# Ledger of designs, part 31: miniprotein binders against q58433

Target 1, 377 residues: q58433
Amino acid sequence: MLFMKYEGEIAIGPVHPTMLEPHRLRLFIEDEIIKEAELVIGVNYRGIELIMEGLPPEKISILSEKICGICSHIHVWCNVTVTERGCDIEVPERAEYIRAIVEELERLHSHMLLFGHAFEVLGFETMAFRAFMIREPIMQILGEITGGRAQYSCPIIGGIRPRCNIKESKIPALLERLEKFEENLKKLLERTVNDPMIMSRIKDVGVLDKKTAKKLHALGPTARGSGIHSDMRKMGQVPVYDNFEFEEIVFDDGDVFSRLAVRFYECFESVKIIRQGLKDLPNLDKRIYNPNYELKEFKPIDVYNEAQRGQVYYSYGLDENGRVRQVKIRTPTATNLACMEAILPGHHVSDAELIIASCDPCFTCTDRMIVVKENKI
Short names: E, the ipSAE of ESMFold2; O, the ipSAE of OpenDDE; V2, 0.75 times the mean of E and O plus 0.25 times the DockQ between their complexes.

## First folded at step 18 (miniprotein)

Design dn1 (at its last look DockQ between E and O 0.34; V2 from the best seeds 0.00; counts 0 for: pae E 9.8 > 1.5)
Fold by ESMFold2, look of step 18:
Structure dn1 (fold): chain B 377 residues (1-377), chain A 93 residues (1-93)
Amino acid sequence: as target 1 above (377 residues)
Amino acid sequence: SKITIEVTIEFDGRPYEFRWRVKSPERLRELLEELVEFLKEYGVEEVEIRVTAKSPEEAKRIAEIIKRILKEAGFTDIEVRVEGDEVEVRAEK
């Protein structure tokens, strides 16, 4: 009789297919139980940071859009904000509101995509079907606001692109569509929590305790599912959110259920933010762009925002010739993958994809992002 | 071998296509009952269902199951075609 070990490798797709390699999570398996998980770091922002070095700030905002297909808006928003703060550029309040509205719409569609994927992994096909159907109206709204299906971001230095302005006449229909989404989301949540078969697969599974989450610097819903307050929107990092009444969502049990529940309730908070923003827009000044700015030299400025996966960080300065210097870009992906590495040992291999999905949906952002598993038998 | 089911619905003005593979007609019935509950809950008025059964006899039984479930769900314009192992059903309220 030979002792055989299973080795599984799950590829987590690149942020940009031609510039970065995917992360890999290697699973060492014996008798269907994960004995060890090993993170092989692939995604590396140093190459992108070096390409951006010495470019005009307008050029790097275009490049930042290409970093992540599922969350491109937040990257562009963070990027332009560095220059805006460094050069003391006033951004019209209406533009800041629309930036937030678009981000919250992207949070909705991203969370719904994750729910659909999680249900697919679990084999709950009709629940996945429901999640994807509820998501589609949000995708339609985003396309209407941003001007298309392509990765066109809304922010530009000093404001937003004119086509991203939300016309007052469209607001009543948008509010009605948002209300319908909220009702459908409520039904999905109720079906999830009231289904004992679903609950048995997600409750008390894949636990990340608070102490480990803190040690590994977990971010976003991964951190908030383990009792950690981590939302940049509530920590004064994104001033426009001070205009909206909403709650940071935190659960304490650290299981798959908790991480999904954070996302479910964040969707309701996103609806609240969007509704408030849409209702306020008619009362705001109509300017969406500040043409009266000049670039100036500044030392690196740190900017934080809250993407669907957690904190996004951008830092750079401008030199005397208006060129970008000392670029640093960080996303929550590597730390959230480290959390997966800590959670997985001891679990049955059938839970691996679920645990991974519950921590970070980034592998679903391109047609060519795939999960690959090596099985030695 | 498995039963393949493909469903096309119109939701919020756009068509969507989905596929499932189930092990038995009993599992297919359960899936269809869940689907119909979604159609009723979200006001979906048009559905197209294609099934590849394991045999022509199974296809005939499945066709009757689908027709009954859709009729009970309030669809009145139901068109059913069975050819060999294949079932095609199109229904509108």
Scores: ipSAE 0.010, ipTM 0.485, lowest interface PAE 9.8, mean pLDDT 81
Fold by OpenDDE base, look of step 18:
Structure dn1 (fold): chain B 377 residues (1-377), chain A 93 residues (1-93)
Amino acid sequence: as target 1 above (377 residues)
Amino acid sequence: SKITIEVTIEFDGRPYEFRWRVKSPERLRELLEELVEFLKEYGVEEVEIRVTAKSPEEAKRIAEIIKRILKEAGFTDIEVRVEGDEVEVRAEK
């Protein structure tokens, strides 16, 4: 058995040292056609859950920031929400608005990162360059709001950090940057859809049909690309989003194009949300933190939010000593990768990386695709 | 060994750095041609390119390719430095 290891480094971004084992996809290939795909889930969420067990909830937030370098905010937000709901802690409306604004900015930069990566995989380096350039202004906005590019540490129990308070005097400049971002995104979209070479590589490739997507419990843009409504923001799980007018983007074809298109059009919805949030902020109460809360014992509760990749789930309780118990964390990555595992067979090996990329696996979590060629002896 | 290319440009008053790894000098040429089209489209007047080659001989060849492509792109002031396996090119319009 001559194993041709095609080590495709899928890892774009800082591998956080807390990620013990990357997800691996093994491909069994005959005559350049994928015959079988095997997903090896390396991320030991159980290990993180065990480390969190018995800690104060404030310390868990610090650990949650380290789970994913690309989606750190959503993990922290989901985490603090468990304590807030379990302890009946009032969160100021301004704090929730800022949490949502930061989340949609996180969604924007993450989608732009994926587009850049997808163009690199396709061999369109100039398009990748454009995507990364369009992404940078969003990173700068995040830096200006949160004081950091990677670890925002915006949510705390009872609200947000004072440094994350968006000053009214900054709103005009933020809106101007968002407008420029949206214009550049439109141009990128137009270039993409008008390039026959790009479109030929992504249309009718890696089709996840609606039935299979439902069966495998696809989440987020992966589900939405297969015609499934799946957005915790629209399902009433994150109440602050009820203040915003936006659409859930759904496509029906289930191909790589559809999964990318969902994210492209979702970026425009994220911009709409941010604009609405920024418009309303001056009219909200100035309080950004509730200092008058007490931690109390509660049984594990389920909290959902919608990351850029789909549904994030946090659950834990607090014991009589204010220590977290029965920690459970679920991310959409494993589920969505399982969908790609299911559809990879029958495709040409040259499409494998793109198909995998189209579900936006956490680049911190997905290290290596291993191609196994069985030489017929 | 892959050829590493780093491109720094100023756009909208800010520096942007991009890094690619290519398998062949031929692919590097294609990437540079695409880059030049990009630079023209965005009206970039200054570019810095660093390339790490596989050998000093390859570095010299790459330097000549870069210089040629940038000249064809309308850059008039082109500084080329080759040190060992590394190529540094700065160009202005």
Scores: ipSAE 0.029, ipTM 0.579, lowest interface PAE 3.4, mean pLDDT 85
ESMFold2 (binder alone), look of step 18: mean pLDDT 83; pTM 0.827

Design dn2 (at its last look DockQ between E and O 0.38; V2 from the best seeds 0.00; counts 0 for: pae E 10.0 > 1.5)
Fold by OpenDDE base, look of step 18:
Structure dn2 (fold): chain B 377 residues (1-377), chain A 93 residues (1-93)
Amino acid sequence: as target 1 above (377 residues)
Amino acid sequence: SKITIEVTIEFDGRPYEFRWRVKSPERLRELLEELVEFLKEWGVEEVEIRVTAKSPEEAKRIAEIIKRILKEAGFTDIEVRVEGDEVEVRAEK
């Protein structure tokens, strides 16, 4: 029996090559059918946790921003939230609103990036092009708000940076750009669902059933694509979201289509959140930072938020010297990749890349290479 | 050896560059046809296409295909440069 071993390397995590072992997926293939999949999770977060240990909380935020180039904001937000809760630091409402707006913009650009990648994997290069073009206005908005396209550095302990304050005079232009984005997204969706070639490649492919998803603790859109409610924004973990009306998008079929559809429809909800946030901003107190806080010792506390990929978890304490201790960081990637590992067997090898992509593993922007090494054994 | 195609467009006063690799000249043609449809849809008036072919002969063929497709797309000013296995096409409406 000629087992073809395909090793797919998924480079996941921070820009610094020294800290992150890429996740590897090994596929055992017989007659072009995946018989077995083996996920090797690199010990990516432990290295960062160790570096964070004993640092001031302000320095941790800088490190957290480097964990992921695509989801830098959510990591910083979670980090500062631990200190804020542990020290009972009041965060101005305006700062929390802006944190949420930036997060939903980050979600939008990340989902568009995934759609672009999924279309590339499918061989629909012009659809990928459309997705990337639709993404650019969001990147521009992020740049205008935060002053940067990748490292926003928006949250700080006690609020946000002054440069991230959204001026009322900019709100009309931001709303106009969001409207154009939403229109273009609708067109992209319509094109996608009306293309039978695209739909045939994503429907009934890579099915993660609800039972398996629960058993493996799927998170975020991966869980929601399998009919599981999983959104920290709806679970009261991020209080600022209680100010917004939005829907948790859930699909039941658990296939590649469902996982993509969750993200597509979630984009519209993100736009709704941003519109509400921008509408309320002029009526909020103008304070964006609490300068009157003191760091105090506290035992490790759990903080959750909802990244584009799902639940993010941060925990640490502060010692008597104001140094962080017992740092723990969890991202949804490893858990969701384990779900893909579980469902890959029985699928054609040509679907493997798409199935893996459908859980949106944090690809470093530079190393999108699933290197499939054919080792003929 | 894959054919590499780079497309630069200007949209809303900003340049955007896209790079693809295609396995065959036939697929390149299909991609170019789809690209033209995209360019029309988005109202792009200026496009630059760079292609690295497998041979100088293939480069010449590709250049002719690109020129034809862009003409059909309504581009009126088409500059084509072929150097070895590289094709550079600039077109304006």
Scores: ipSAE 0.261, ipTM 0.737, lowest interface PAE 2.0, mean pLDDT 86
Fold by ESMFold2, look of step 18:
Formats: C-alpha cells, sequence, structure tokens
Structure dn2 (fold): chain B 377 residues (1-377), chain A 93 residues (1-93)
C-alpha cells in the first residue's frame, strides 16, 4: 500500500464522516461518448470551518497547513494574514518576500507535477519522466529552505519560521539552480509543442469558452486559459507582489492546450519573481518576525491569495476571548471541477482524464475517483 | 501488463526514490536514456535501478539494456543481478 507522505486529507472532529469523502466526477457514457458528467462534492471546507470555530488563531495555522499537502504554504499564508490584518500586526518586509518566494517555488513544483501526470494520462511516459525529474531540483530547494518537501509551510503569525530565512551565502547557488530549471523547462515546452501526437490530444479539446467560464466562476489557470483576467497577485490582494515585475498569463481558446500553456508560461513568470526576490533579499532589513504582537477582537475580514489552482479565500474574526469565529474557506478546486462537468458531454471518453487533469485537481487527493458508468439502451 | 521500474539516486548526499510503469522495453530504454542525461547534468554518481519485467527472458534483455546505457554514461562499477522476472542494478562512477 503506497501512501504519499503529504496526502492532504485532514482528520476532522465531530462533523459527519461523509464530509471526508473526496470529490468525484461521474461520467455517463454511450458508444464511447460522454453524455453526462456529474460532480459529486466530497470534502468541502464546511467541516474544516466547524473544527476551526472557537480555536486560538495559532491552532488554525496548524490545521490550515494540513488542508492540502501540495499547497499547504498558501493555506497557512492566507490564514496568518487574516489574523495579522485583523490585529494590525506588522509583518517584516523580508518575511513577506520569503513568503512569496516559497509560494512561487510551490507553484513551480505543483505545475511540474501536473505536467508529469498529464503526460502519464496521455501515455507519453518519457515526457512525464522529464517533467518529474525537472521538478526534483525545485523540491530540493524547498526542502533546504523550509525543512520539508510536503508540508513546507513557512509563515507564522507575524513573520516566518527562523528556519525559513534564506541566507545571503546561498543565493548565488539558488539563482544558478533556477536558471538550469528554466533551461530544462524551455526544452520540455519545445518538445511538447513540436510533437504532433501530443498537440493532437490537447489542442481544441475540452473547450471552456469565456462566457461559460465567467458564468461558472472559473478561477486560476482554468479562467486564464479562457481569456479571463483572474490573478489575485495582479489585483492588489497580495501587496508584496507589487515589488516584482511579472505578467499575468492569459490564453483565449479555452482548450486543454490553453490551460496547460498558462501553467507553462506561469512557471517562467514564477522564476522571474523568485529571481527578483532573491536578488532583493540582501538589501532588506534582517527582521523576519514580530514577536511582540497583540491579539485583539476583530470582526470577520476577507483575505485572498493566488494558489497554483487559482484564488484561495479565507475569512474569520476573533472574539473577545481571542477565539476564531465565523470561519469561511474557499478554494478553486470544486469550482474548476464544475467547469469540467459542464464541458465533458460530447467528448470521447478517452479524453476525460486529460480534460479533468487540465484544471489541476489536488494531487494529494489520490483517493479521488472518477466513476464511469455505461448506459446501454 | 507493464514493466515496473524503481530508481534510487544519490543527489547532494541524499537518496531519492522514484517508481514508474512502462508499457514496453523500448519505452524503458527511452526513459533510461533521459534518466542518464539527468544524472550527467546534475552530477549524480550513484544509481540503483530495480525492474520487474513481464518474463524472465525480458528481464535478461532489460538487464543488458540497462548495463549498456549506464556504461555509455560513464558508470564504471556496475553490479547486475537477474532472478526470474526481476532485475537489480547498482552503479557508481
Amino acid sequence: as target 1 above (377 residues)
Amino acid sequence: SKITIEVTIEFDGRPYEFRWRVKSPERLRELLEELVEFLKEWGVEEVEIRVTAKSPEEAKRIAEIIKRILKEAGFTDIEVRVEGDEVEVRAEK
């Protein structure tokens, strides 16, 4: 029995056990053509929200780290930001830079994992292998910075963990490793777009038009692949990103190719952000946390950030006893799967896994299922 | 039925393990050629490869493929063990 070390389901308290069930996408097929697709909502954040209710904010940080093993950093970052903004806690600039650097590294390795699995689904095993091997140096960098490959959360209320501070002496080697990653990514992209067999499986397949994407509230690369500008890093929601020059990547065709292309080019933008952040670090003040902050009562506030899959939203307040109240958490996965539910009918069943993968469902949810039924009438 | 491959490499003084399934020995050869290019680019000096083939005859052929590819990549100390369907190769430069 293989279990991934960072599988991201949370054991949750007294809530009904059925809330632990993973999301499923059921397909109903006639003559190899999908006639209907049905999203069955599994694990949703209502159960996790209930567990977090009434806890100290420090415990919420710990729980948010466990929500998703592959995207744990963004969840912890969103969570600590709610308390920081609600309590007017100053976060050192260096800490915000490192939070962003770690998030962009998380984006890189997550996108590479998606490419590897997409190639596996397509049966292009050598391309999948290259994607996984190109990914490994990024995982090693994350492990060196954070101490963990799977749960590498670095934010704490008021700053970052001291372990996560990036030493100036390490920066030249990190920059060199990023350059090598970028070179290898360029080669992978070129091999992909110049392979007619690959392109025939991804171009004009699984089209999500802009109108439908807007109606269903698509997020992240799913939205940006359909011509929608939807990036919290560009919309003033994550102020540290104002220090970096990067582009929002948008494609208009809405096919599998477009959703993958957004991710490919987004990786190049992530490298640009990380490079700029690393080069700036030596010129920043050395403080990485604010140890003397005071927790205060505050009414619920909204915090947004941009995970690899799209917008992440956290909201809560603190009561007069310093306890978390009115927790709301939203991630893009269920919304993006709903988009896939809408577009799958009419496609050949052999394209189903690829179309679904192109919205990047959580890798750590290896117990997720696609249930296929054949209706013979 | 598929060929199962487990690869262990040493990188920056630490071991890393990967597992793949491939459809044929031809696909295995392509994967190994890409692996060797990675090992060369990143200065990896130790590798262990374990393969579960579809048959003992296929295992024997795969063992020769792995040995040739690693030799061409500059590995000088190559240990190969074949038992039934299984191939174990340990190599270092």
Scores: ipSAE 0.005, ipTM 0.399, lowest interface PAE 10.0, mean pLDDT 80
ESMFold2 (binder alone), look of step 18: mean pLDDT 82; pTM 0.818

Design dn3 (at its last look DockQ between E and O 0.38; V2 from the best seeds 0.00; counts 0 for: pae E 8.8 > 1.5)
Fold by ESMFold2, look of step 18:
Structure dn3 (fold): chain B 377 residues (1-377), chain A 93 residues (1-93)
Amino acid sequence: as target 1 above (377 residues)
Amino acid sequence: SKITIEVTIEFDGREYPFRWRVKSPERLRELLEELVEFLKEYGVEEVEIRVTAKSPEEAKRIAEIIKRILKEAGFTDIEVRVEGDEVEVRAEK
């Protein structure tokens, strides 16, 4: 599925209109130089929000999982958290740890997929090959823990699915596999930064300066590549992360290199988080689910988390019948594409796809570019 | 036209397909040498390579390049088929 997509042409037509439609960037080109870029919003979260209106919160989890195939865990986690906080539902600490471990595994495989795609766009076939092979052990671990490689279904209101519990006996092997991933990631980073041809294509290209990033409210690695602190995991929004020692990764130059470097070093931080979480699990209470809760009416609660692309926001309340009301969902994709819209003018058209990819847009949402004008009249 | 290369690796019971397009047999040699380095790093013992060359004569030359590289990398069971512009190689250590 996602593995095969990165090996082929980018020839994805409109998404089937049932739930989402893709974003588009229209490029206006003269003499191979981009003169203007225009973002056309295609994803319609209002439509999804309306579909979710009046449903039980359990059904919202099913729909939220399908919003994005590459980041489905964060969406499900945000959704269950809204209900849990609104109803004062205690979530076992072990469940929160495993939610974080799975999310960091999702971050790892997503960043590796981006690296593979970026290398393919630039024609560095063997680097793309290495990225995909290094990614595969992470996908295998996810499949072993959750039963799925793309649609994980791990969080449920009050805990995690029993299948997703990580047995103590499996932890030594998981730690060893993680160590091997870390070693191979270091090799990939070294090969990248020591290759002058790769560096010439990513250094000082597609610069998003800090002033512009602030003005456009950049999120995630897009913001952190331009010197802006933005990581919801470090800002008290996701309490389980207070248990882990890790650093927010920030670079200042705002180029493609910086946005990729943020992601490379975030992978090392994700490894640190997963390792700490796995080592702590044997010391935690074994409960993974709270069966003793009641759904209650509540006014909309705001929940923030940090997906691979940046901040994700979920908000809704429950009415007196336990039905979801006033649904709002926001992802960083549109904001980050707006940043790319702002920086693309002045660049050669050959750099466009790389610059856009460096914000890591949702591929099901942003798979087309349209050239409107190519020459003088 | 370019040379099309499709490589399938079997690792841990799963197949991993890759596809490249290159401009010359020299670029193909470079890719294959890097592929073999990777196969060794991961302990891969089986590989299938399919190439669509620009001509039957180029296909014959490419087949010899692939066979040589795989033999030097320690593959001992190498099956090569050349038909027109197409090369199919299956190799096992």
Scores: ipSAE 0.012, ipTM 0.482, lowest interface PAE 8.8, mean pLDDT 80
Fold by OpenDDE base, look of step 18:
Structure dn3 (fold): chain B 377 residues (1-377), chain A 93 residues (1-93)
Amino acid sequence: as target 1 above (377 residues)
Amino acid sequence: SKITIEVTIEFDGREYPFRWRVKSPERLRELLEELVEFLKEYGVEEVEIRVTAKSPEEAKRIAEIIKRILKEAGFTDIEVRVEGDEVEVRAEK
């Protein structure tokens, strides 16, 4: 039996080339049908954990920013939260609001990036173009708030950097830009759902049933696309979100459509959160940083947050010298890719890239290429 | 070798660069046709297109295709430059 082996390489991991063991999906194909999929998980996170071990917590934040170019903020936020909770450091409410606003902006641009990529994979380049154009205003808002497009460096232990303080005079312009974004997103959604060719490629394709999703511990939009409630913001893990009214978006069908739809509708919820945050900011105390903290020894604690891809987990302790110990980092990517591995068999090879993309694996910004190497074995 | 197309549009006072890689001149044509529909829909009055072809002969062919498509799209001022394997097109309405 001539098995055509397609190896899809998904480069997931830190910007540092020496630490990149990409996740690989190996597809065994017979008559253009995927018979088997094998996920090889790269050791990327273990290398970072080892580098972080024995460093001051401030230096870990710098390393966390380098883990992912798309989700740098959530890693830094989750990281500083470990030290803050372990040391009983009060974080000003204004700082937490701004952290949440920046996170939801990060979620927005990341989802738009995925939509653009999904349309490229589908061969709808004009729709991809629209998605990328809609994304750019969000990147500019992030740049205006944080002073940078990729490395926001917004959270610090005890609050946020002074440059990340949102001035009241900027709020009206930010709200106007969000309104325009929301209008454009609605138009993109309407075009997508009214295109039979797009819908035929994403409906009933790559079905992750609820039972399998639970068994494999799917996270974030991957879980929510299969009818599973999975959002750390709603689970009380990130207290600042208790100040906001928003819905957890869940779909039941478990297909590519459902995983994309969760993210589309979640964008509207992110806009709602940002609007609420911006509305409340003028009424909050002006303090954005607590300078009056001391680092103390603590045993490893568990901290969760909700990235655009799902649950992020950070854990470490501080020793008597203020050095981090027993660093653990988990991202949702490996778990969600394992869900795609499980559902790929039985699908046509032409759907493989889209199915994999639908869990939004953390592509390093530079090489989104699933290199399908055709090895005729 | 893939054909690389870079499109820069001005919209709402901002420049947006886009980059695609296509496998064939036929697919490039289809992409350009879709792009033109987009440009019309958004009322884009200025476009810059850069293409890296596989050969100088292909670059010349691509330049003519782009020029024709942009004319059909209602662009009246079309500047075309071909240097080796590279095509640069600027068009205004």
Scores: ipSAE 0.029, ipTM 0.591, lowest interface PAE 3.2, mean pLDDT 85
ESMFold2 (binder alone), look of step 18: mean pLDDT 81; pTM 0.793

Design dn4 (at its last look DockQ between E and O 0.40; V2 from the best seeds 0.00; counts 0 for: pae E 9.6 > 1.5)
Fold by OpenDDE base, look of step 18:
Structure dn4 (fold): chain B 377 residues (1-377), chain A 93 residues (1-93)
Amino acid sequence: as target 1 above (377 residues)
Amino acid sequence: SKITIEVTIEFDGRPYEFRWRVKSPELLRELLEELVEFLKEYGVEEVEIRVTAKSPEEAKRIAEIIKRILKEAGFTDIEVRVEGDEVEVRAEK
């Protein structure tokens, strides 16, 4: 019996060479069964950290936006937070609220993108289409708030850009769009959970047990899908979230279903957060930026936030010349992909793409709905 | 061989394009039905559809399917062009 070893390589990550997450999974396949998986982590993390070294903190924010096309906001937010904490810069409450609102919108569109991709992988192209269409109103809201679909440039040191200020007169329309989004999301959920063909492909598939998830340091929805509490918003790392009532979504089964379900249900929590934020905005001080700050020398500090994929980490210091030193950036993708690497062996090759997708690696290439504008990419 | 569909819609004063590759005319029909539901739900009044079929005969069949679905969706002005294996449809309400 000629065991044909097929070596398949799945390239995971953005096509753009400047993005942090060019990961590759090599699959060693025998008789359509994955025997071994090897995660090759792209070297780009160290490259970006080195480019950031010795730059002014304002220039680092520009670089952080380019790290990920789907989660640019969270990177910028974490980045500016390091400087703000290190320099004791007061950020207006309104600015922090808007940062949180934009983050939860980023979470929503990212999860919808994942659902669209997961449905494509499953062969449910109509549901994929629906997921991408449901995503579009969120992208519009983001576009209205930030002026862009991918690089929002919302956070700056000391607050947010003036263009990102949410006008009170726009709040009713935003709430209406969110309501419609939530309704459509419920319909999509109902269609998904009531389809036995979909459920058979995602239940009891790609099981990451809690012990393995802990051992491999799973993060975010990947960890939460395995019954691990892991949300920096709930761990006091992002103080603005203390103003909002929301739940950490956790599932115990550790399968593809659980990892997808975490993201589905936390979309509703994101909508709740945005609604609360929008409700409170009119009552907050109107300041969105603190112009009265000075950069000072500080030793590297640790800053955490919760991206759509899980914990993000930024650390750096400022030297006596106001230059960034000892830059460290960590995203959840490498650790979560390592979890998928660990569980892939023994699965049929036809489940590989779905299992990998269930940890939500960066799918920038899956944005199949493109705004055709002559002048605004 | 896959059928390629490209759809352009105007939504919120902006053109949007999406592209899909489907395995069969039946799947294309289902996708178009979902598209129509979306168009109705969001009040889209104009749609452009381009399809690359597997053959000229399939292109003609696809063109008829698209025309029927759009008509059922309430589009009144439907222009259909078939050139070889390519279908171009423009519809307005």
Scores: ipSAE 0.177, ipTM 0.668, lowest interface PAE 2.4, mean pLDDT 85
Fold by ESMFold2, look of step 18:
Structure dn4 (fold): chain B 377 residues (1-377), chain A 93 residues (1-93)
Amino acid sequence: as target 1 above (377 residues)
Amino acid sequence: SKITIEVTIEFDGRPYEFRWRVKSPELLRELLEELVEFLKEYGVEEVEIRVTAKSPEEAKRIAEIIKRILKEAGFTDIEVRVEGDEVEVRAEK
């Protein structure tokens, strides 16, 4: 028998090539079965943390926005929240609601992007097309609210940008567009679970059991697909979410299906949150910004939120000159990729890209593959 | 090289453009059949399809495939233009 060895490399990232390096996942394959997987972590937050040192907190938001093009709102939210909490700055209730609405719209489009990518990886081009088509109206809503699809974020220290205020007159149309999205999402889910070819590729594939997920500290939907409760929105880290009725979505089987199903059902919960937020806005005070604050020195504090891929962590303090110090930033991608690294051995190489994609790493859509043939002992 | 397909549709009151590359007219047929199912499900009544084939002979086959699929899907106003390797189809219900 002839044994073949493959070495495959997938570049994941960067969002900014000069500041961040992509992750690489190398696969060592024998007879089309993955024997070993090696994650080479490329993202270096120490570099960006050092660049942020000594800057005014307003400037940190610009850098934070560029870390991830899909979750830029969450990063800006974390930055402004560190300063707001450290300086005891009151944020108007309306601003908190709109931040949450934008956050959940961002979760919707990000999850839809993953569904489209997963279908592309599987070779189901028209299902990918369906996912991207259903996603586009959410991107349009975000662009209308924030003024841009990539360059704008909603939070500023003390509130939200005036452009991001949602006029009461626009709420009925937004609710109708959201309802249509929900209907289309239901149809996409139905088509997925009722397609035996799709299900055969995602059910019982890439299993991350609960014990392993705990040991490797899986985060976000990756953890919740393996039976672990770990949603920062339910754990009091983002207080405005106490005003919304929604459920933490957890599945127990830990397969690709479960990680995708968590995201599918989270989309329905995001719709519930957005709908509640939009309906409440007319009853809230109209203030969207608190101009009456002063920056003060504070020791580093920790801030958490639940990004689409999982927990995001920011920590810093301000010195007596209002400059940011001791910056620490952590995102879930490297940890979740390590979980995928651990479970890849034993799978057929044709499942590798799907398993990796199922933890929703930040993509530049660049794959690098190195094929090596040798006799293996 | 592959067959290049660009599809333009109106969905939720706005135009959208999609681009695929497929290896063969058979794969194109499968893609178009699923596309038409999507158009039917979401009430899309206007579509524009542009294909760059590998050869003029392939373009003629593709044009026939597209016309047949759209007719079976209930599009009544189908305009097909084939020029060299390129196919342009505009269809309305």
Scores: ipSAE 0.011, ipTM 0.448, lowest interface PAE 9.6, mean pLDDT 82
ESMFold2 (binder alone), look of step 18: mean pLDDT 82; pTM 0.819

